VH-VL binders against Protein RESPONSE TO ABA AND SALT 1 (RAS1). Designs and how they scored, part 1

Scores and structures below are computed, not measured.

Target 1, 230 residues: Protein RESPONSE TO ABA AND SALT 1 (RAS1), of Arabidopsis thaliana (Mouse-ear cress) (o04515)
Amino acid sequence: MPNTSSSQSFTIFVDGWLIRHRYFVEQLMCASSLDETNRISLEEQQSLVAQFLSHCLQYYQEKFASVSLAGDNVFTFFCPPWFNSYAKLILWVGDFKPSLVFKLTEVSVADLTRHQKDRISSLKSETRRKEREVMRDFALVQQSVADPPVMLAARRVGAVGMVDGEETDLEEAMEVLKAGMAAAMNNADQLRCSTVGKVVEILTPPQAIKVLRTIGQLHLRLRDRDQERA
Below, numbering starts at 1 at the first letter of every chain, in headers, positions and changes, except where a header shows other numbers; Kabat numbers aren't used for antibody chains.
F, E and O stand for the ipSAE by ESMFold2-Fast, ESMFold2 and OpenDDE, each averaged over both directions (binder to target, target to binder). V2 = 0.75 x the mean of E and O + 0.25 x the DockQ between their complexes.
[cut] marks letters that were taken out.
Atom coordinates printed by the task and the answers are left out, and those that the model quotes come from them; centres of patches stay.

## First folded at step 1 (VH-VL)

Design e01 (framework fv_ebronucimab)
Fold by ESMFold2-Fast, scan of step 1:
Structure e01 (fold): chain C 230 residues (1-230), chain A 122 residues (1-122), chain B 111 residues (1-111)
Amino acid sequence: as target 1 above (230 residues)
Amino acid sequence: EVQLVESGGGLVQPGRSLRLSCAASGFTFDDYAMNWVRQAPGKGLEWVSGISWNSGTISYADSVQGRFTISRDNGKNSLYLQMNSLRAEDTALYFCAKDIGYDFWSGYFDYWGQGTMVTVSS
Amino acid sequence: QSELTQPRSVSGSPGQSVTISCTGTSSDVGAYNYVHWYQQHPGKAPKLLISDVSKRPSGVPDRFSGSKSGNTASLTISGLQAEDEADYYCSSYAGSYTFYVFGTGTDVTVL
């Protein structure tokens, strides 16, 4: 059973985080709209990039803490109620798919050098390989719950009472599943953070500001209330 | 083949400035993140600052934030650390260290220089 | 800035196994599989010994191994030899505000 208390604590954290997030997105929008003659200093651009990355990392650290406090929360984080219905179409292991960052980079930056394009291409291949690894590990977790003892116990629940010990076996299988799901989510979130950070390091500060603005705006879009689902 | 050679250390009075340099050879310098790590006499290692391959990402330890500035010149295969408002606690052997990648998310240091000694004393 | 806790010293006889712990928080060691170990002999620069929790670089003997459980990473030296007498430091990725944090260091003495 999902732990509502841990999920509620995370939601309260996110409410405060979103106020700071809107502020950072506004700063990124301002910085990305300035003419070259009016551009903020390189040091100020680097500071803004670093602060925004830290802000994003804080979100995933708090998410990990919430999942770690109660394993039951893992089900809630895989089916997150804080995302709108449109977000659900693009979710991968409870959040954005890491390789989406490359599409956001492409639409945000038109002036990539050959060297940057080569580095991004290599990183994209690496990221897609890591996405496959996360999904493979998750498939093994799903397979463990489908294994004969659990399936046999599930088939018997409605028709015949459980034999002594079957309830304990099912409970143990559910604990293994929850632990495996939490591990998959942690690996997915680490890949999300790593991919954004690596892309930013390939880019110049002005290019990074444009990409982070787009990422920040997308995150706000994914959390906007469902307009037609009242 | 890979070599990192630090220079610029010495005796300096509190409140003064000093600039450290690190000359790199044996690898494509502009493909890797670079770091400064220090070690006070008889003490442990402390990460000081890091800079990505293109200077796009820079970070500092809290103890030096606002006082030290890391920079690099890819055309000269050189890394720098400008140290301002020096304190007695900054006394240490300063190592130049090469990151395994252009990023810091999973990085480790595959090569280190021998270090340059900075002594802050009145 | 050393934020990861290690024992100050460990000792053993030749051929014995010793283990060094490295304890952080859920925001560094616990959050990432990016824990690395460095060996430093007196008067020398540190040398990479283990990367990414358990990977050995080329040239590092099989008797060095690494592992991680929760917020604690461990380095194990089996078949302890005289040349293993050195200081050992763990490190972890610590976030985008400050990239790396080192452990307090452990002095290994071979009796």
Scores: ipSAE 0.000, ipTM 0.435, lowest interface PAE 13.1, mean pLDDT 82

Design e02 (framework fv_ebronucimab)
Fold by ESMFold2-Fast, scan of step 1:
Structure e02 (fold): chain C 230 residues (1-230), chain A 120 residues (1-120), chain B 111 residues (1-111)
Amino acid sequence: as target 1 above (230 residues)
Amino acid sequence: EVQLVESGGGLVQPGRSLRLSCAASGFTFDDYGMNWVRQAPGKGLEWVSGISWNSGSISYADSVQGRFTISRDNGKNSLYLQMNSLRAEDTALYFCAKDEYSSSWPLDYWGQGTMVTVSS
Amino acid sequence: QSELTQPRSVSGSPGQSVTISCTGTSSDVGGYDYVHWYQQHPGKAPKLLISDVTKRPSGVPDRFSGSKSGNTASLTISGLQAEDEADYYCSSYTSSSTLYVFGTGTDVTVL
């Protein structure tokens, strides 16, 4: 039967995804080494890059489906138990901040051309602007819940003398909040995917492999919490 | 020419142990992930275990988790499967199979297999 | 762990086309483009025939092709030849209990 706990279903998916992810990271590590260990053709490099991007996209497609089905559990995706305690301090809208990709690119690739640097600089500005838009839109959702009438209604739910219709008003406000949180998460995840994809398009295949290796290693470090579950 | 040669199979009693080996040649062994896949007589294929190029990532099928241990010796171009607490349902031809380096998980070369019979 | 569903057997005459289906769920075949096909002649090891749904390895004739729609992947053998008489297995990545799940296998008979 389908499980209505979308966060539990997503956690089960992630457990399997992480095993394949470790394999990809090791392939990227091997491919990023030069000479005797890096024997793959340009076609094979492009294939590895495309397959890793597809692998990452599948994570966010599963997350999108799970978030859309989350209902009352959408809060779990903003404070996810599958990330370790240290990762939670650096998360932005439940996952990595998209502009972190540019720092990872900088530390992974030393041989960027002037044209690549210019394109990356432009993309970085665009990504930062879009990050601000996601945050602004989410703040508006939070404000709609924090508005005095809604807060007053919420305070009264547990209090004596709930008036007819008040429970319906609170339920409507909670549905707006849940929908807004799901939208913010989905918009943030779309920005994460598009940022990585656009950076890869700017880079040569050997450069892309180095960046994706670093991103893949970061993904593993953020998910040490799953290893605690034995 | 890529070659994978399995050995170590045989007749073994339930509850006992057996160690399989796979000798690899014709490719740079330490660049590729390796797998064990089994096939019971007259039945289909079942993936058993996989190990990455540097032994950093290891995975097992649920049916063998806790009983089987996969390992490799890159200096000897060899893959191993230590099978403990053997059961009748472990009776199968055991294949050694190589990951395709340029792809995510396809098994591009297979050995001829070694037969493991768990009975009396 | 569940196996992917394939027909027990398919048959055709030389020069004809046959198609083998491989049906799973949204957690394996339907969820990912990581479906592979293997050919096994009697008494021999399996050989990789198609990888990642549609990719044909070097040395595999172009009469072998793969596709996927929803939860079902398909292997098509056009211009069927006597040497195509073999067992065919699909495999897929799965998000459940293992990295790999194999299909039940299909026996192809050339009449």
Scores: ipSAE 0.006, ipTM 0.423, lowest interface PAE 15.9, mean pLDDT 81

Design e03 (framework fv_ebronucimab)
Fold by ESMFold2-Fast, scan of step 1:
Structure e03 (fold): chain C 230 residues (1-230), chain A 122 residues (1-122), chain B 111 residues (1-111)
Amino acid sequence: as target 1 above (230 residues)
Amino acid sequence: EVQLVESGGGLVQPGRSLRLSCAASGFTFEDYAMNWVRQAPGKGLEWVSGISWDSGSISYADSVQGRFTISRDNGKNSLYLQMNSLRAEDTALYFCAKGLEMATIGDAFDIWGQGTMVTVSS
Amino acid sequence: QSELTQPRSVSGSPGQSVTISCTGTSSDIGGYNYVHWYQQHPGKAPKLLISEVSKRPSGVPDRFSGSKSGNTASLTISGLQAEDEADYYCSSYAGSNNLYVFGTGTDVTVL
């Protein structure tokens, strides 16, 4: 029997999270539009950046708890109904691809120093390597669980019933797959959070505000508006 | 199918009150800032008032500050403008306009209603 | 009255380019990148043409483009067509109080 309570609980959490998210996006929009004469203080800029990063981290912490308890519903987090149809087409492991952050940085900030560009280039290479590691580790899990179901299916083309013990082997393989999917999602989400955080560390506060504004707006654009009912 | 429909305009004497309404359909009303913009006959556009998605941020043009009150009812997908102490110079076509994105500050207006005419004369 | 200054009218022949200027101060056009352009045909509601200085909304032809230098923003219409005959308004965020200001408007005539 599928247990939908963890994904439903996450959806309820996100409804409240989106109210706060819109507030932060508006604050980032305001702060990013100001010229030097109207700029908020450095301390206020750093506070806004820290608050928004904490807000984003809360989303992924709640998602982690929900994914870890998802059981049969872990599949829902790979094809989440709260994203619009276009977003679902471009998702990587159920959410944005971490390396997308570098493209968003490029379109948001025109005044990167040579030192910043070098650090971003290095981080981009490391991030893409880690993306490949997430996919490789998940592929190994898929391979490890493929043999029992495949061998059973091959044997059954000429047999009517299961051999004693085969049901237990299939159930164990399914549990390994679900655990592997949850681990892949959690590793992907950790990479998403660490990539955004590391980019922010490379940038000045005014540059970070511009990037986070773009990230926040993109997140809103990828959601299905019908799923955002308050 | 995004649509804004204004109502409540009409002929009114100076010093009296009028309440304008704007009915929204085809989008998630609670996600967007909403604005009132007016245009006097044969003249240009003038921003009147704006309200954020949650009513937490409200602003008015100096010409209407203290006389007009903007409000919204997200449960009814409706925007309102309460106009008090009306003057001859408030005579204009009043447009309801939706913010392009979910930001209040500096946002463009992507969807407009057809407007409702307010005439203030004796 | 509007705060931002536009020429009252500009004219051109089909296929030519016309440019409309919108001049403000350092506390509006010069201070922020929140300059927007609207097209209004007689008897119709305004339509958004350009947002945030130079961004085109979906459905707006690429012959419309925007730019900004100092306290002046510009809308350029290339390959001018008869259907472009309309009034054009710029707008800008005007300071820290969420104030918005429109331009005086420009009537575009296609000769």
Scores: ipSAE 0.000, ipTM 0.416, lowest interface PAE 17.1, mean pLDDT 81

Design e04 (framework fv_ebronucimab)
Fold by ESMFold2-Fast, scan of step 1:
Structure e04 (fold): chain C 230 residues (1-230), chain A 125 residues (1-125), chain B 111 residues (1-111)
Amino acid sequence: as target 1 above (230 residues)
Amino acid sequence: EVQLVESGGGLVQPGRSLRLSCAASGFTFDDYAMNWVRQAPGKGLEWVSGISWNSASISYADSVQGRFTISRDNGKNSLYLQMNSLRAEDTALYFCAKDMYYGSGSYEYYGMDVWGQGTMVTVSS
Amino acid sequence: QSELTQPRSVSGSPGQSVTISCTGTSSDVGSYNYVHWYQQHPGKAPKLLISDVNKRPSGVPDRFSGSKSGNTASLTISGLQAEDEADYYCSSYAGSYTLWVFGTGTDVTVL
């Protein structure tokens, strides 16, 4: 058997994870549609919320392991093959932008209290600040490694061959960039998980179920859009 | 010990009904999807029906759609298959099988990892 | 749902390698890396042998391996042994986690 790259192993994991994900989304849809006479118990609602959050955390834990082992395949995680072409237009650091969660909350829940709205507003401000921090830190990495390839290309305009040491400089720059990309991805994924978790803490269980259903449905649309037209 | 025990099989005449039961023990029954799989004498495995932990998702093989009904009672750790309008081609050993783990905390292999010994259904005049 | 296509029988000598194919469509085997293999000895219930194309459950010897290419999944048994004589079935996810399809089955004979 040929060796499996970390990105290929992650793709295999995601295929299995999506089967369970569809199951949770269907449960959340059913739970969010029940009236008060046949609504599942508070304990069952809390259990479903906790199970779905754990399911999502499993995805990012596996992604963290795969990104850490990716080497030059880390570039693939920024334009991942497990998302359809349309999804790639809305990606931020290889996945959903954390502040999108607040828009999904707004469209999913109509009965937020004043207290909940105030807490969500504060969290939104903090999340946007942290998004800027992730992008700033990544930009610093990009800036520090962009120079060697550009300088090599510029110096070669006057000569046929490479200058002594230029190939080594490019290889070193690529390793720094890969490490920086992995760190940026992991920081972004941590922010994604913490933002969803903190929103759920602000919401009641019925409200959380509606938001998580919307998040789950979005995830499926970003992956299954092409398959729905097969 | 994780165990599934089927019951309710027997000899039944064409056009009649029969209800199969599967008793689960040794695991948290309401964390798992469950399946019914049958095997006619000397033939291969045929998937019949599947049900999610909360009964929100249910599927049937085309050969039994409209005649069979799968259900579960999580309070009794039991799976059921109501078989109506039975035909000679429904004659088979019926297995219940535990499917994917849906509980939080661990990544486990998917697939039907626990099977009962089966209950024989014979549809004959 | 159509059954997945397997060869009716495969035979080999002890120590030989044999491969069983499982061919589906783009809506099952071709779309998902969620193909399982089951081993059934005469008079016994099936046992999960390989899950998710190539993962071995606890207690399954490393002589059993799985792979997939396009619409075809394969089970390979290396170092064939007498106790491997059994019926083998593939199974695939068919669009819903509660909707599955089995293969036609393959009888493995150890000569």
Scores: ipSAE 0.006, ipTM 0.462, lowest interface PAE 13.2, mean pLDDT 81

Design e05 (framework fv_ebronucimab)
Fold by ESMFold2-Fast, scan of step 1:
Structure e05 (fold): chain C 230 residues (1-230), chain A 120 residues (1-120), chain B 111 residues (1-111)
Amino acid sequence: as target 1 above (230 residues)
Amino acid sequence: EVQLVESGGGLVQPGRSLRLSCAASGFTFDDYAMNWVRQAPGKGLEWVSGISYNSGSISYADSVQGRFTISRDNGKNSLYLQMNSLRAEDTALYFCAKDSLWFGEFPDYWGQGTMVTVSS
Amino acid sequence: QSELTQPRSVSGSPGQSVTISCTGTSRDVGGYNYVHWYQQHPGKAPKLLISDVSERPSGVPDRFSGSKSGNTASLTISGLQAEDEADYYCSSYAGSDTYVVFGTGTDVTVL
């Protein structure tokens, strides 16, 4: 159907996005070398950082468009088939947990100033608060679906059969859940993008390149569908 | 499903060396950081060392820095701890622990431990 | 200075609530929201009980809850049960050179 064409388009998009992603990761790896980093200008470093951030933002924009055009696709994005089995164990609302960025920053950058550490600590606290808000809001949606009348209707389906109206009530509850999942995913993705962007704003361009290289490598590790071990 | 089996512990004299091994199964070993954590008899937990999924990042507790070496063999799903210049205060049950992520985060699954006793 | 401070013991009666504190510095508990709690029964390996201040892994009862204020994190056990008798350890991320710093441990006794 025309209303569900975005699901196929997103799958095609991801395949092309991963090819471009590997290209950017390779550029970041080259730029993170002391020799290469010293040879490219500050403006070139800033441009590479901006290009990579735009590349990452494009992924989440396309994901949002796919969900907004077909509500049934939201379940797919909470358990994405393009992630390997191991990656699925560490997902938070269908992708990386925003606060992971801070751990990646600390292990990638050894020369953070006191001012940068203070700003990162403040951002970390705010990011964790927002993570809890995303989960709390979603839990409230789940709880509303699980209220006694809805649960009674669901239990009756497996027994004698549904009374007139019970099937409609369950269908309405499922639509509420889908909408809540879509909202949680959108809020989570906005937090992912804003957290990475704000960390980059705190860092110098050479430091940002090191962090983005690590993030990019993580994306490749998590998004490879191949279960083959080299 | 996750299983970690430590071996190589035993009685050893001060100043000598011992090598601990950990055999991992039930998860993709190559995808996770690994840790060694120890617990002296009747005392608390002490993190000893950590290694990333590809050995690109390695960290040690100050108490063992320069004496212990962590390593992994991804082809054998094995983690190792080479312990040199052992001291009486190194006496402890040594746990092999899987990290929650490929890059150092926190232990989420633990083995049963192997006992190392350093005495004359 | 890297060890987090916990009370040596906490006791309560079945059905009551007990709280265990975990106090660090601005370089660990106060600086990061990466505080974890482990339960260890005698002769057993530690088991992850709470991750990232307040997140419960699958299979952990909701009567276990975590929180943090400043340099102090807390684990609260409501509806205390006999099987909760164990040692409890907090841990915190303390920087790239030290992934994990553990607390001194707390022995929980159900009277």
Scores: ipSAE 0.000, ipTM 0.425, lowest interface PAE 15.2, mean pLDDT 81

Design e06 (framework fv_ebronucimab)
Fold by ESMFold2-Fast, scan of step 1:
Structure e06 (fold): chain C 230 residues (1-230), chain A 122 residues (1-122), chain B 111 residues (1-111)
Amino acid sequence: as target 1 above (230 residues)
Amino acid sequence: EVQLVESGGGLVQPGRSLRLSCAASGFNFDDYAMNWVRQAPGKGLEWVSGISWNSGRISYADSVQGRFTISRDNGKNSLYLQMNSLRAEDTALYFCAKEGDYGDYFGWFDPWGQGTMVTVSS
Amino acid sequence: QSELTQPRSVSGSPGQSVTISCTGTSSDVGTYNYVHWYQQHPGKAPKLLISDVSKRPSGVPDRFSGSKSGNTASLTISGLQAEDEADYYCSSYTSSNTYVVFGTGTDVTVL
């Protein structure tokens, strides 16, 4: 492939992905409207749900490939430049917090059955437990920064030169930090995907379309305006 | 014991209106979608209308769309069917039926009420 | 009106197995696993017998079983008993805008 960085390749991928994303969000909005007038089949709704989930999975698969397989700078994905200032304040490990899906479900779906509410409550509890596990992984990453080579380098801020071996020790510490952050981000992205998928499995297809429409619309609203207008 | 009791049926002239009621007991009415299903004398079953637990989703069969209105009063554990512009073809025994436990599909029904007879005749 | 095709009547002797077919199209029975069966005795309301092709509600004997192949769902009554004499209706979700379609009904006679 070309000599451009995989991060540059990811941004090129996202440009095409956003065009398809806007198309899918439009289809979800249309499907929701047609359902209210009984003009869309259950099979058509199931197909659209499956297609949209696949579309979302492609984003995280490409992100994983660029970060973990191609060696892109993981720090960029913790504060992505393509998100607006509001989004940056509410991000959790570089993207939406998985438990946000439950709030979006409550806003989007007014007719959950008792069984669906019970299943969602159980899933919410498990999702919050897994969110805490991801944060624990971040605490371990924070602890790795406290390793002697990094702390010694910090204590020498303002020194006129580097001692032999300091560059190698710092590079090793930075690689450990990078790997730990990439693992935490991958775990967070897996939780995002599994949470959305499990919620969809609990919902009827008309309900799932409403939730996915809301998720898709929120994603568009959180992106930088210049990126969105490409 | 879960019970559904329909009322409000009777003999009515074409073009007039009737309101059917269904009184529910023995379950948490707020948790379930409710349906109306009819059966013409000597014929099979036809789904008429359905309403979700909170009235957020309502659907009608094409044959009654624009003429019938389904509603519910969760505080009174009651389901209603307002029937306007009645036709001879609307003559049937009307059953109130509780949805199964999955959403707003209007799929399976358990239990059913005893039915209330509506006869539209000149 | 009902769109799913059932035989008008089926008969059997006590202890025999009897099968009722319910034939639809790819827009209902052929695509979806939302096929249900109801039993109706004369002068009584229908009662749920099988939901989602093959699931028995609590209290329904295991003599009643359901299956589906292609565009046809089937209800099988094994060990036929006098009490099984009734009308049987299938229903399915449909891809038309009406959500639910019922079968034409089958009268089961126990000889």
Scores: ipSAE 0.000, ipTM 0.409, lowest interface PAE 16.9, mean pLDDT 81

